VHH binders against UPF0145 protein MJ1413. Designs and how they scored, part 8

Target 1, 103 residues: UPF0145 protein MJ1413, of Methanocaldococcus jannaschii (q58808)
Amino acid sequence: MGGMITTTTPYIEGKKIIKYLGFVHGVASVYVTVKYYEDVKDAYERALRESEDTALIRMVDNAKKLGANAIIGINSNYAMVGEKGDMIMVGIYGTAVVVEEDG
Short names: E, the ipSAE of ESMFold2; O, the ipSAE of OpenDDE; V2, 0.75 times the mean of E and O plus 0.25 times the DockQ between their complexes.

## First folded at step 4 (VHH)

Design t02 (framework vhh_7pa5_2)
Fold by ESMFold2-Fast, scan of step 4:
Structure t02 (fold): chain B 103 residues (1-103), chain A 121 residues (1-121)
Amino acid sequence: as target 1 above (103 residues)
Amino acid sequence: QVQLVESGGGMVQPGGSLRLSCAASGFTFSDYAMSWVRRAPGKGPEWVSYISGSGGDTLYADSVKGRFTISRDNAKNTLYLQMNSLKPEDTALYYCAKGYTVRYSSGFDYWGQGTQVTVSS
């Protein structure tokens, strides 16, 4: 069994879509905490990366449960929420598919 | 530069437990999510578990949920996998991997050498 292919494109060159499994998404929220040795900017970037990583793996896990080996048409939305904009929320979504080599 | 060194594997009977460790170096460990990936004989790699950089979020493959626990010690640059209620199907070479997506490429750049887990009757 290979890995999960993830792409923003609507198809994968060299691959044939043999089954459409439907919409998948992943959502994550991370509070921004500033370490004593870092800038506030760096803390926000770290929180964004962690939220994005977690949202992506959740989407991939959901696609795997459907039997997918690829996700196409991936898109993402980002928001800063909370009283001071101190929580980063990321939503990532796409279409779960099964692909095989074209040749 | 990036180095991942797994340890803690061995032979155990069904129902037994093992704790795997992964010592990481060459990058800021706490800034990156980590995963455990395994490869059984004759099969491709299977993702097992994920932990975010802070340790605040974890995920598990359905096959190990409720039996395995992933954790990390960012002060020691070490990743752990506590494996309980082991089954023969858990027999595999276990790798730690940097980041959440390394398992989703056709080749993985930041795997260690792996540690062998054998669960036999």
Scores: ipSAE 0.252, ipTM 0.638, lowest interface PAE 3.8, mean pLDDT 85

Design t03 (from t01 with Y100I T101S V102I R103D S106T G107I T108G; framework vhh_7pa5_2)
Fold by ESMFold2-Fast, scan of step 4:
Structure t03 (fold): chain B 103 residues (1-103), chain A 123 residues (1-123)
Amino acid sequence: as target 1 above (103 residues)
Amino acid sequence: QVQLVESGGGMVQPGGSLRLSCAASGFTFSDYAMSWVRRAPGKGPEWVSYISGSGGDTLYADSVKGRFTISRDNAKNTLYLQMNSLKPEDTALYYCAKGISIDYSTIGYFDYWGQGTQVTVSS
């Protein structure tokens, strides 16, 4: 099989959905640590990016294990947890599907 | 601009080992997840392994789990793939990729990979 198509849309133009495999998600959490060369804002943005990337790849890996070649209807939730908001948590979810070319 | 230069490929017998390296430049290496992606002759790209920006999280394709180890040295801007117990099925051109190496419909985010390094496992 090829790669994984990911989209927030409920369908993919030029493709037809031939199988719905179900709900998939990925969750990640990263503690914020401020390096000597960066601002606090930059540290949080770095942690968010790391958490987002990890959540996304976990969702994609879960979809691949179901036999999917696409994920549609993708949405994400973001939270800052802990007493000082020093952990970034990201959840990303969607519907795993099998698609093929129209025609 | 982003530059990724792979090295360490070669020819080995089944059961052998190789260590691939990827030298990264043109971006803040520690801020980005990195992946290894391979392309076997006549096949599309297959994601192999993932490592988060800090190195705290790793993920592996089922086909390589337990045999390959991904790691990074953020001080040296270098990504590694230690490949043990190599099989003929591992024969491919191996690419270092910035971020998550998935075939996305959106151009840019996951489309950065280098020149590749050839791994050939004799049958």
Scores: ipSAE 0.247, ipTM 0.622, lowest interface PAE 4.0, mean pLDDT 84

Design t04 (from t01 with T101S V102I R103D S106T G107I T108G; framework vhh_7pa5_2; at its last look DockQ between E and O 0.04; V2 from the best seeds 0.00; counts 0 for: pae E 11.7 > 2, placed apart)
Fold by OpenDDE, look of step 5:
Structure t04 (fold): chain B 103 residues (1-103), chain A 123 residues (1-123)
Amino acid sequence: as target 1 above (103 residues)
Amino acid sequence: QVQLVESGGGMVQPGGSLRLSCAASGFTFSDYAMSWVRRAPGKGPEWVSYISGSGGDTLYADSVKGRFTISRDNAKNTLYLQMNSLKPEDTALYYCAKGYSIDYSTIGYFDYWGQGTQVTVSS
């Protein structure tokens, strides 16, 4: 039942790292859609959140494929891309590991 | 207040198809990712599919990849799940959920659920 543990720290307090499985990452790109928003900033914030969420899910999926139950040292970056600068790209990355289960 | 109302469930034979709908209200629909989650008899909840707010990105559980398609119409505040090549193991109560689960569990990242629509696949 224990889900994937995710942290920005290089370790998880109280849990021993049993195995390092390697680098994992997720990337997502989303067009900024303003047609549903009166305030353009809301459209950009939504696009950022959407990109982050998708990228995070993809990273977690990649970690699960490796047999991980945790991802440590998570970091992220983003950029505005596209010819019109109307797309936001987010990358999220970390280290997939196996930590000891709760006794 | 947030409301999610599922529909489209029913009984079908193996290999059949169904299309589920979820009517959303009480929040800016296009601002949030949506997911389908199901609970089969005697089993825990299972994440099925995810779609981003704009609909530009979709994800699927391995168990449904190639058979199910998630989509949304933000103008109608509606989420869809096209279910093809249905199997008996797809029998479950299907929930529309606001948000996503990064660990593909039903705990933590869904803040609202519908009441569910029953899907039964049986010969």
Scores: ipSAE 0.021, ipTM 0.311, lowest interface PAE 5.0, mean pLDDT 86
Fold by ESMFold2-Fast, scan of step 4:
Structure t04 (fold): chain B 103 residues (1-103), chain A 123 residues (1-123)
Amino acid sequence: as target 1 above (103 residues)
Amino acid sequence: QVQLVESGGGMVQPGGSLRLSCAASGFTFSDYAMSWVRRAPGKGPEWVSYISGSGGDTLYADSVKGRFTISRDNAKNTLYLQMNSLKPEDTALYYCAKGYSIDYSTIGYFDYWGQGTQVTVSS
């Protein structure tokens, strides 16, 4: 098993938390660019997805470095930054833990 | 239909270099993060590298950091992995994958895997 379980819940059904490793987060920011074949709405949604993906994998990488096999209590914050709101910033955070089978 | 086709593998001596390519079709390539994943004989999959949809953000496994470079050409729907200073431990079948995580949750798991390209580093 070397994988990482990620959840917004404060526990994982069927798992027991054996160690709390602490706060972890990932932050990403992406400029919005509109392609000729897409609507402005689609461009913003693409930038948001890219920011989310990058923030999440950065958080997971940080948790792995702490020796975690799970992240619980995941939450996210979204912001539009820059003078024209042309950059989407996403912060994702949670608690890195070590879990094992419960019984 | 999503298709991923890897190429560029081969045999090389320790310290050598290879450039892997992945041709993608059946989806809007620039909208999705891509990863390289490898599987050594007798071992499970190991995530190697990540690149965001625009190419603006990259991430590397500690085992390859400083030696490998991931890149993409969204106009050509192609993902690349430049592999420098290759070690015997890099011997594996290399896959490109649509997505970014080898996580056990439904968040960020890989959608699709290619057939793979073999890299062999021997002395």
Scores: ipSAE 0.370, ipTM 0.705, lowest interface PAE 2.6, mean pLDDT 85
Fold by ESMFold2, look of step 5:
Structure t04 (fold): chain B 103 residues (1-103), chain A 123 residues (1-123)
Amino acid sequence: as target 1 above (103 residues)
Amino acid sequence: QVQLVESGGGMVQPGGSLRLSCAASGFTFSDYAMSWVRRAPGKGPEWVSYISGSGGDTLYADSVKGRFTISRDNAKNTLYLQMNSLKPEDTALYYCAKGYSIDYSTIGYFDYWGQGTQVTVSS
């Protein structure tokens, strides 16, 4: 994450928040494709992992654009979308902040 | 100037319902995905729900699935959150957020983080 602290908690032990930069999101949608060497459940699991990774990277990039060095309160949700339910959409968000050592 | 104005909050009993509204101006509303985000007392922000610009795709946090419904009226430039079966844990300040881009891959920072609309669920 290029030196970006990411956490699901609202704070980071040993750090103090000196600036709140705002909420950041990352969203990814990935088609589920079944490869010849896997079954359907493996294809869905792989697509989920890919969408999670992509959404997280996009959220981190958005936080960097705001000048953040940390994202707190990260949460996520997933849905099957598209007319055939053949896409996984992941929404990830958090609060972009600047933190420093706490004393 | 992008402006988002939340309304419809209030005090309700557990099991009650509320419908939140977010009036949007200063951008082409239908081009952008929208989200609801909430902040409970003493906690960090929690994403609640997402809706695509057309309204065809929705996503919900696990904590609200089956109880909340996000919708939008692109003719009225308004985002909604129908909140049913409310619980004390839903008590929070609720914000709407505009997506950064019309494609889903780059929705990012909020164009509004401020007052929101307060939802209080208590007996």
Scores: ipSAE 0.000, ipTM 0.261, lowest interface PAE 11.7, mean pLDDT 79
ESMFold2 (binder alone), look of step 5: mean pLDDT 82; pTM 0.832

Design t05 (framework vhh_7pa5_2; at its last look DockQ between E and O 0.04; V2 from the best seeds 0.00; counts 0 for: pae E 15.5 > 2, framework grips, placed apart)
Fold by OpenDDE, look of step 5:
Structure t05 (fold): chain B 103 residues (1-103), chain A 121 residues (1-121)
Amino acid sequence: as target 1 above (103 residues)
Amino acid sequence: QVQLVESGGGMVQPGGSLRLSCAASGFTFSDYAMSWVRRAPGKGPEWVSYISGSGGDTLYADSVKGRFTISRDNAKNTLYLQMNSLKPEDTALYYCAKGYTFRYSSGFDYWGQGTQVTVSS
């Protein structure tokens, strides 16, 4: 992720946390459309993947703005939204930190 | 049938600007996310920019952030890419792509024929 270390754990093995920069998060919403060659479930899974990727990129960008080189304790949530339930929303969040670089 | 027709490419000097257009037909344009993808000589396809169906969300590759702007006019069924501060590295065939996966070529349903952008002194 562009040099950004990302983990769901509160620590990174072998890395000392030098500084905590604070909460970061990204959110994305994507409409679901079924391609002519796929099942409905595949369309939703594809939309979920895109939403996750988008949200992750946004969170990483926000962490970079803070000067972070790592994000720890990453978690995520998703929901089906929209009047027709045809939109998937994903939120990804964590803690931006600075960890020691390899010597 | 789905059709995507790119235009606006050409040759410019470094630091110059171009505005690409993609005319879409054969589907409800506003219901679909769109992307620009480019292919430079000897290289694989590179995703450039993404815009949601409504236009509310935009994404950019790191290589073009701050220089390129994606937009759309759903009333005109047209996708745009404003390219400023062009570099030789931006030289490529630029494709308009329909789909909901901007990171992978397989995530797009349809591609246009492409429009050539050449940045050279």
Scores: ipSAE 0.019, ipTM 0.439, lowest interface PAE 3.6, mean pLDDT 87
Fold by ESMFold2-Fast, scan of step 4:
Structure t05 (fold): chain B 103 residues (1-103), chain A 121 residues (1-121)
Amino acid sequence: as target 1 above (103 residues)
Amino acid sequence: QVQLVESGGGMVQPGGSLRLSCAASGFTFSDYAMSWVRRAPGKGPEWVSYISGSGGDTLYADSVKGRFTISRDNAKNTLYLQMNSLKPEDTALYYCAKGYTFRYSSGFDYWGQGTQVTVSS
């Protein structure tokens, strides 16, 4: 972490992939709670950001544990779950790799 | 502008405790995840702990799990790190960091100025 490159692209310009470590993901879910001072829409947006932040850091931590210094091909999926659509679930996934400077 | 100011560092003996604080300003604190990152002498930055915007989710590096506790007070715009059972290898400058995003090559949006923790026998 801190040195982990994250990208949705399948390659990193100026870098060479020297090892593929495999699939990594991070999943998070957050219940939407509406604060007294905010609109429902703002509450959902805050819950989405919180879920994204947590999913991302979990994925990065998982990649770090495999020895990766980059994650490529990142994609995300979003779901509203629960009987009232009151929980935001985010999955973020990609391929953990080791990269070095291209010659 | 975003400002993060760490405090609470100092010298302690092994087995001791310290509580670090980070005062945040210039953004809606409760909307953003926060992390603690440390830099030991001669080493690169090491992520230590994460807390989501609401405080509902936390994550810890294996090196500190069970000894450190991250928390936040959104009403006071303050992030905390309670450090127990401190070891000499915990000696480092500790930084408060805002989020982790795809926007910046450093990984975190903003880093604070740091507070020194020294654990000596």
Scores: ipSAE 0.389, ipTM 0.725, lowest interface PAE 2.5, mean pLDDT 86
Fold by ESMFold2, look of step 5:
Structure t05 (fold): chain B 103 residues (1-103), chain A 121 residues (1-121)
Amino acid sequence: as target 1 above (103 residues)
Amino acid sequence: QVQLVESGGGMVQPGGSLRLSCAASGFTFSDYAMSWVRRAPGKGPEWVSYISGSGGDTLYADSVKGRFTISRDNAKNTLYLQMNSLKPEDTALYYCAKGYTFRYSSGFDYWGQGTQVTVSS
């Protein structure tokens, strides 16, 4: 992630938090497109991973703009949306922080 | 060896119905998703419909939604496509395809003999 530490935990082993920079968020949505040669569940998994990757990139970019070198407490929300339930929407969020090596 | 044999095609007038069948052999049918693909004269392949191995999930191309119904009978190793309210643009050679495997090359295993559907006045 371009030097950005990302974690679901509230702390990073061996680091101390020296600044809290605030809430950061990334959102993405992807249509589920089923190829005729694949199982529907494979198509849903591919779309989910694509949405997660995009949402993560967007969240990291937002954290970099705040001057963060880490994001802690990362969590995500997932929804199936659209008239046919054919769109996966992912929101991923965390707390942007600055950490340094813990003595 | 995997074998898929389509049947049930024919000539019908616009608004008519046909039921296609695909007899499968040489693999555990219920383990694999299946699809119908069609090729109209002078056109490339067009995906029509998909059904999961269990039969619990189905998908349709927008051009056939509400008119076609895919189903499977895993006890009989048979895939079906019920086609209602047929239109001239549904005229095509219809193929069934095993949806679990990829081919790296442009082989013709998706293009068996197929079954011809012709919709005309």
Scores: ipSAE 0.000, ipTM 0.110, lowest interface PAE 15.5, mean pLDDT 80
ESMFold2 (binder alone), look of step 5: mean pLDDT 83; pTM 0.839

Design t06 (framework vhh_7pa5_2; at its last look DockQ between E and O 0.07; V2 from the best seeds 0.00; counts 0 for: pae E 7.2 > 2, placed apart)
Fold by ESMFold2-Fast, scan of step 4:
Structure t06 (fold): chain B 103 residues (1-103), chain A 120 residues (1-120)
Amino acid sequence: as target 1 above (103 residues)
Amino acid sequence: QVQLVESGGGMVQPGGSLRLSCAASGFTFSDYAMSWVRRAPGKGPEWVSYISGSGGDTLYADSVKGRFTISRDNAKNTLYLQMNSLKPEDTALYYCAKGYTIRYGYFDYWGQGTQVTVSS
């Protein structure tokens, strides 16, 4: 009923995996920019959220292109890179699958 | 309370253009990614476009790539979708959504939507 099912679990309760399409991932990087009205901590949290959201949508788009309707086993890695640790990189990955109702 | 109010829809001929707007309130707009999602009559929701909180990253469905442009004005808490070279297949109710609700496996609409009809 709508959308791509995304989960960290290795299966989806009530559904049967009928096809394994393989590994999918999404990567994003965002420079931390501190606005005059915010704390440095808030700027980093905002950049992390932006990186995570962008990485997630890229992974979902890649799974859709393979013909998937679900991604299982999702995991995320985070890194702070750049000369001053001012770029947040997020990698998110999982297994693209096709699922249907368990009959 | 999160509120999203879409506007700018209408009737247009094939090849025409429309610009949709979404006025957001109840949250810090610049902190969240925004998406456009559409629903054609008798069909499920289809994700159309994504823009990150800063506007630095955008993504488009293959069906609209090269024809639609997503943008945002964080000072005005407003999301936009510029639609060019419209086709009959673009006829749908268009919704804006806070973030990409695919995390829950569904498209969650926060507004009432705005109707776009492409016909000769």
Scores: ipSAE 0.388, ipTM 0.716, lowest interface PAE 2.6, mean pLDDT 86
Fold by OpenDDE, look of step 5:
Structure t06 (fold): chain B 103 residues (1-103), chain A 120 residues (1-120)
Amino acid sequence: as target 1 above (103 residues)
Amino acid sequence: QVQLVESGGGMVQPGGSLRLSCAASGFTFSDYAMSWVRRAPGKGPEWVSYISGSGGDTLYADSVKGRFTISRDNAKNTLYLQMNSLKPEDTALYYCAKGYTIRYGYFDYWGQGTQVTVSS
């Protein structure tokens, strides 16, 4: 994503970790809205995808600020929140690192 | 009913600046994230910028990062887009959009748009 290597694994095959830059994360909260052309299931899935994307972008941006070119050990969680249970909250987190570049 | 009314568009020379506004009504403005989306002639809609309900978080498309600034005044139910260092490629109809969608390019509600033309 934008040149940032992202993985759920603690290592990147074929890459040496040069430096650990620390914990990074992104969080997003999205209301679920049902559009006239979709069912409730699709609305929730769409909201989840958008929440994940937003959270991921934020995490990646935070990693870039640290000078990272990779994020390892990525994990995520989500929760349904709001008085009506109509909001999805997603958190994505990992470890920002610098790995060796390909020649 | 939800209403979004954009304003502030116009014609400027490259390197110029514009400030767009979007007046929102018909919903609790501060509860919803807002976005700017633009459509250039012959192209599909392009997401430009996102701001959370509280205004605490902002996102930008790579094409506008460092040049555009999104903000909001929840007391005035107004969304803003400050556009600096404008380029001809920024020429488009700019829409105010309600909702949290970013990647998929569709939102719950759109305004009618305000035209921005960057030309020498």
Scores: ipSAE 0.017, ipTM 0.427, lowest interface PAE 4.6, mean pLDDT 87
Fold by ESMFold2, look of step 5:
Structure t06 (fold): chain B 103 residues (1-103), chain A 120 residues (1-120)
Amino acid sequence: as target 1 above (103 residues)
Amino acid sequence: QVQLVESGGGMVQPGGSLRLSCAASGFTFSDYAMSWVRRAPGKGPEWVSYISGSGGDTLYADSVKGRFTISRDNAKNTLYLQMNSLKPEDTALYYCAKGYTIRYGYFDYWGQGTQVTVSS
């Protein structure tokens, strides 16, 4: 635990899936705020980083609640939303599983 | 050069409280989210808490939710963890970390950590 295996692939080399625990998801939204004397591109990058961090933490926590030690098939979706397109929404998802050593 | 220095650990009785501090330097502190991570004896690292760069968003591991409070002072470049209702299970070496990443199954740790020991 604390070392949740995460991967975009449907399986983990050297591991056997012994339980499928279901879909897990993490979602986050962050407003883009441009700081004084900041390049606007840096503000968007920072907001994206923060939303990704938050979504990933939430997904991993949800998988731990199900008893998982791994998440497979991870993918993400991004949207710019809000009245002026100044909010980043990130959804990260995958399948929570229990794996054990294959050999 | 990024430096993170943790402090405030010690020995406490079950039910006690501690406040950890993390002094940050070598980067624009307010631009980055920060985390607390702990390593208990014989166990791998466990993410504890996260706070966004602005301080507006906080997240907690279920094992500490309701007992621990993460905060930051961007004017002092300092991250804090208020730990209340401490349990023997909270015994660990606590690190602050810049951001949070799980892409290759690791946390970035930049400090030496501060030991928290809850007697029994």
Scores: ipSAE 0.026, ipTM 0.463, lowest interface PAE 7.2, mean pLDDT 84
ESMFold2 (binder alone), look of step 5: mean pLDDT 83; pTM 0.849

Design t07 (framework vhh_7pa5_2; at its last look DockQ between E and O 0.71; V2 from the best seeds 0.00; counts 0 for: pae E 6.9 > 2)
Fold by OpenDDE, look of step 5:
Structure t07 (fold): chain B 103 residues (1-103), chain A 119 residues (1-119)
Amino acid sequence: as target 1 above (103 residues)
Amino acid sequence: QVQLVESGGGMVQPGGSLRLSCAASGFTFSDYAMSWVRRAPGKGPEWVSYISGSGGDTLYADSVKGRFTISRDNAKNTLYLQMNSLKPEDTALYYCAKGYSYGYEYDYWGQGTQVTVSS
């Protein structure tokens, strides 16, 4: 599926950056639901994955809106939030660009 | 092994509605985000909608916002797509997909269910 190229590197080897479109990001927060898991670590890992996936797709969507076909220099952070520390918040961010497509 | 089986497709007139279902098996359904993807004749695959593992977050392509609703029942290992106000442009083979491709291929696809919108 012709989707968004994503990388943590500042460029994509073999592809020229034609245009810089700007900063893009996605954020997601997910409650940890431990009651459905025998092992608490599984609940937290699931919540983290969900937060990461949601944040990433939001960033990608934002990049697409700008006309990007790639996002470079991607970074992420996370935090435990909530009064009980039972929510995982993830932020993912990068630079939306247009790179040369293969002929 | 992972299996995804779509159903609910058919032929409807413009303005009509359909509800697609996807039965999932072979993995812990609630642990993974799910997506609907469609392929129209002569076109490449198009992402339609995303739902997080818990169902707490949903996203839609601009082309379907306000008309389509993605949902899931984790107790039944089933993904849904309610399609309202259908347009001829929505005609496509609709796939249930595990996760999100992030620019690559989806982990797993179903066989697809055909949706045809025509007067």
Scores: ipSAE 0.129, ipTM 0.562, lowest interface PAE 2.7, mean pLDDT 89
Fold by ESMFold2, look of step 5:
Structure t07 (fold): chain B 103 residues (1-103), chain A 119 residues (1-119)
Amino acid sequence: as target 1 above (103 residues)
Amino acid sequence: QVQLVESGGGMVQPGGSLRLSCAASGFTFSDYAMSWVRRAPGKGPEWVSYISGSGGDTLYADSVKGRFTISRDNAKNTLYLQMNSLKPEDTALYYCAKGYSYGYEYDYWGQGTQVTVSS
C-alpha cells in the first residue's frame, strides 16, 4: 500500500536524504486491565502493544505534518506509571526527513 | 486466518452521510487496534482513522477530523466509520485494516467498499 518509511537506522538503503525536518515523537499510555479469563502477563503484553501502536501512529502523523516521507533513527522508551503502577507509557521518537530514490 | 469484510458504501450527494462497517474474523478483535484507509482514484493509500483495541483512543487524519467518527463494537467483532458532511474529495475505496498503517504495507485488508460523493 505504501506510506511513511520508518527505521531505527540513520539511513535507508536505496534512498538519499534531501531534507532534515527535525525531531518528532509520539506518546501513548494505557491502563493495564486484567480480564477475568487471562493471566497478568497477557494483560501487560496487550496494553504494551496498544500503547506502542498508538505512539507509532502519533509520531508518523506528526512527521507527515512536517512534510516528511520517512523517519530515521527511531528509538523508544517505556515507563510504568500511575498510583498503582498499572499504566504503561510509551514514547517513540526519531528524525523526520524527506528522501528520494538514490540515483 | 484474518478476514476483514467492508460494507456500507454507496453514492451520496455532497453534504450527505454514510456509515461503513467492517466485519472481522480470525483473530481476537478486542486485542487489536484497527484503522480505516482509503484509496482515491489515481492516488495511493491514505490513512483515515485509527482506534485502539479497547476503543478508548482514536485518531483522525486532518482532512476528516470533525466529520468522521471511528467506533467499534467488540461484542460483534465489527469496526465502524460514521462519515458526515461528505465532500467530493472523500470519494474513494475504503478499507479496514488490522493495526497500524503508516509506513508499512498491510497484509490484512478486505476488498474495500466504494464511497462516491457526487452531484
Scores: ipSAE 0.050, ipTM 0.493, lowest interface PAE 6.9, mean pLDDT 85
Fold by ESMFold2-Fast, scan of step 4:
Structure t07 (fold): chain B 103 residues (1-103), chain A 119 residues (1-119)
Amino acid sequence: as target 1 above (103 residues)
Amino acid sequence: QVQLVESGGGMVQPGGSLRLSCAASGFTFSDYAMSWVRRAPGKGPEWVSYISGSGGDTLYADSVKGRFTISRDNAKNTLYLQMNSLKPEDTALYYCAKGYSYGYEYDYWGQGTQVTVSS
C-alpha cells in the first residue's frame, strides 16, 4: 500500500531505521531539443526536468528491488555533456533502508 | 483544470491483448512524465509503467515487463498502454497518472478503466 519515502535527510522523523540495504542510484541522460516556439533556456530546463524525473524513478525502482521502503540522504549531480553540451545528465543517489513507526 | 480520461478497458481471455488510452487536458502534456497505475480489488495501488515527457525513457514493473508497452503521442495529448499476454493477475482498474511521486503518489489520477482477464 505505502509508497517509497524519499528524503535528503539522514533519518525520517517518527520512523526507526531497522535495516540498511545500501547505496542506490539512478542515472539518466536527455538530449536537448529546441522547439521553434521556445527559448533555448526553456528547452534546457525541460531536458533537465526530464532527466531528473527519470533518474529519480530509476533510483526508486532499484531501491524497491532491494526491499526498501525508504531512501535517505538523497543527493543529485548534474552535468552537460556531449560534443555540443546538448545532453543533460543527472545522477541521483542515496541509501536504501527499511523503516517502521517509532513505538 | 487538469483532466485525465482513460478508455480501452474490457474483458479478455488469458493470453489476450488490450490497448488502453488516456486523453489529457489542462496542462502542457509534453512537459510531464506520465504513469500507469492499477488497483486490483481489495489491494492498494500498484505502479505499472513510466514514460518521460519526450517519450525517450520508459520503465516497467517486473510483473509486466516484456508484456506491456507504454507510449505517448504528444501532438494528440494522449498516453497509451499496449497490454499483451494478459494474465488473470492483471485484472484491475487501470489509472492514468500525471507524473510520479514516491511510487504510489502522483499529482493527478484519472477516473480509471476496468480490465478483466478471465476464462
Scores: ipSAE 0.464, ipTM 0.757, lowest interface PAE 2.1, mean pLDDT 87
ESMFold2 (binder alone), look of step 5: mean pLDDT 85; pTM 0.861

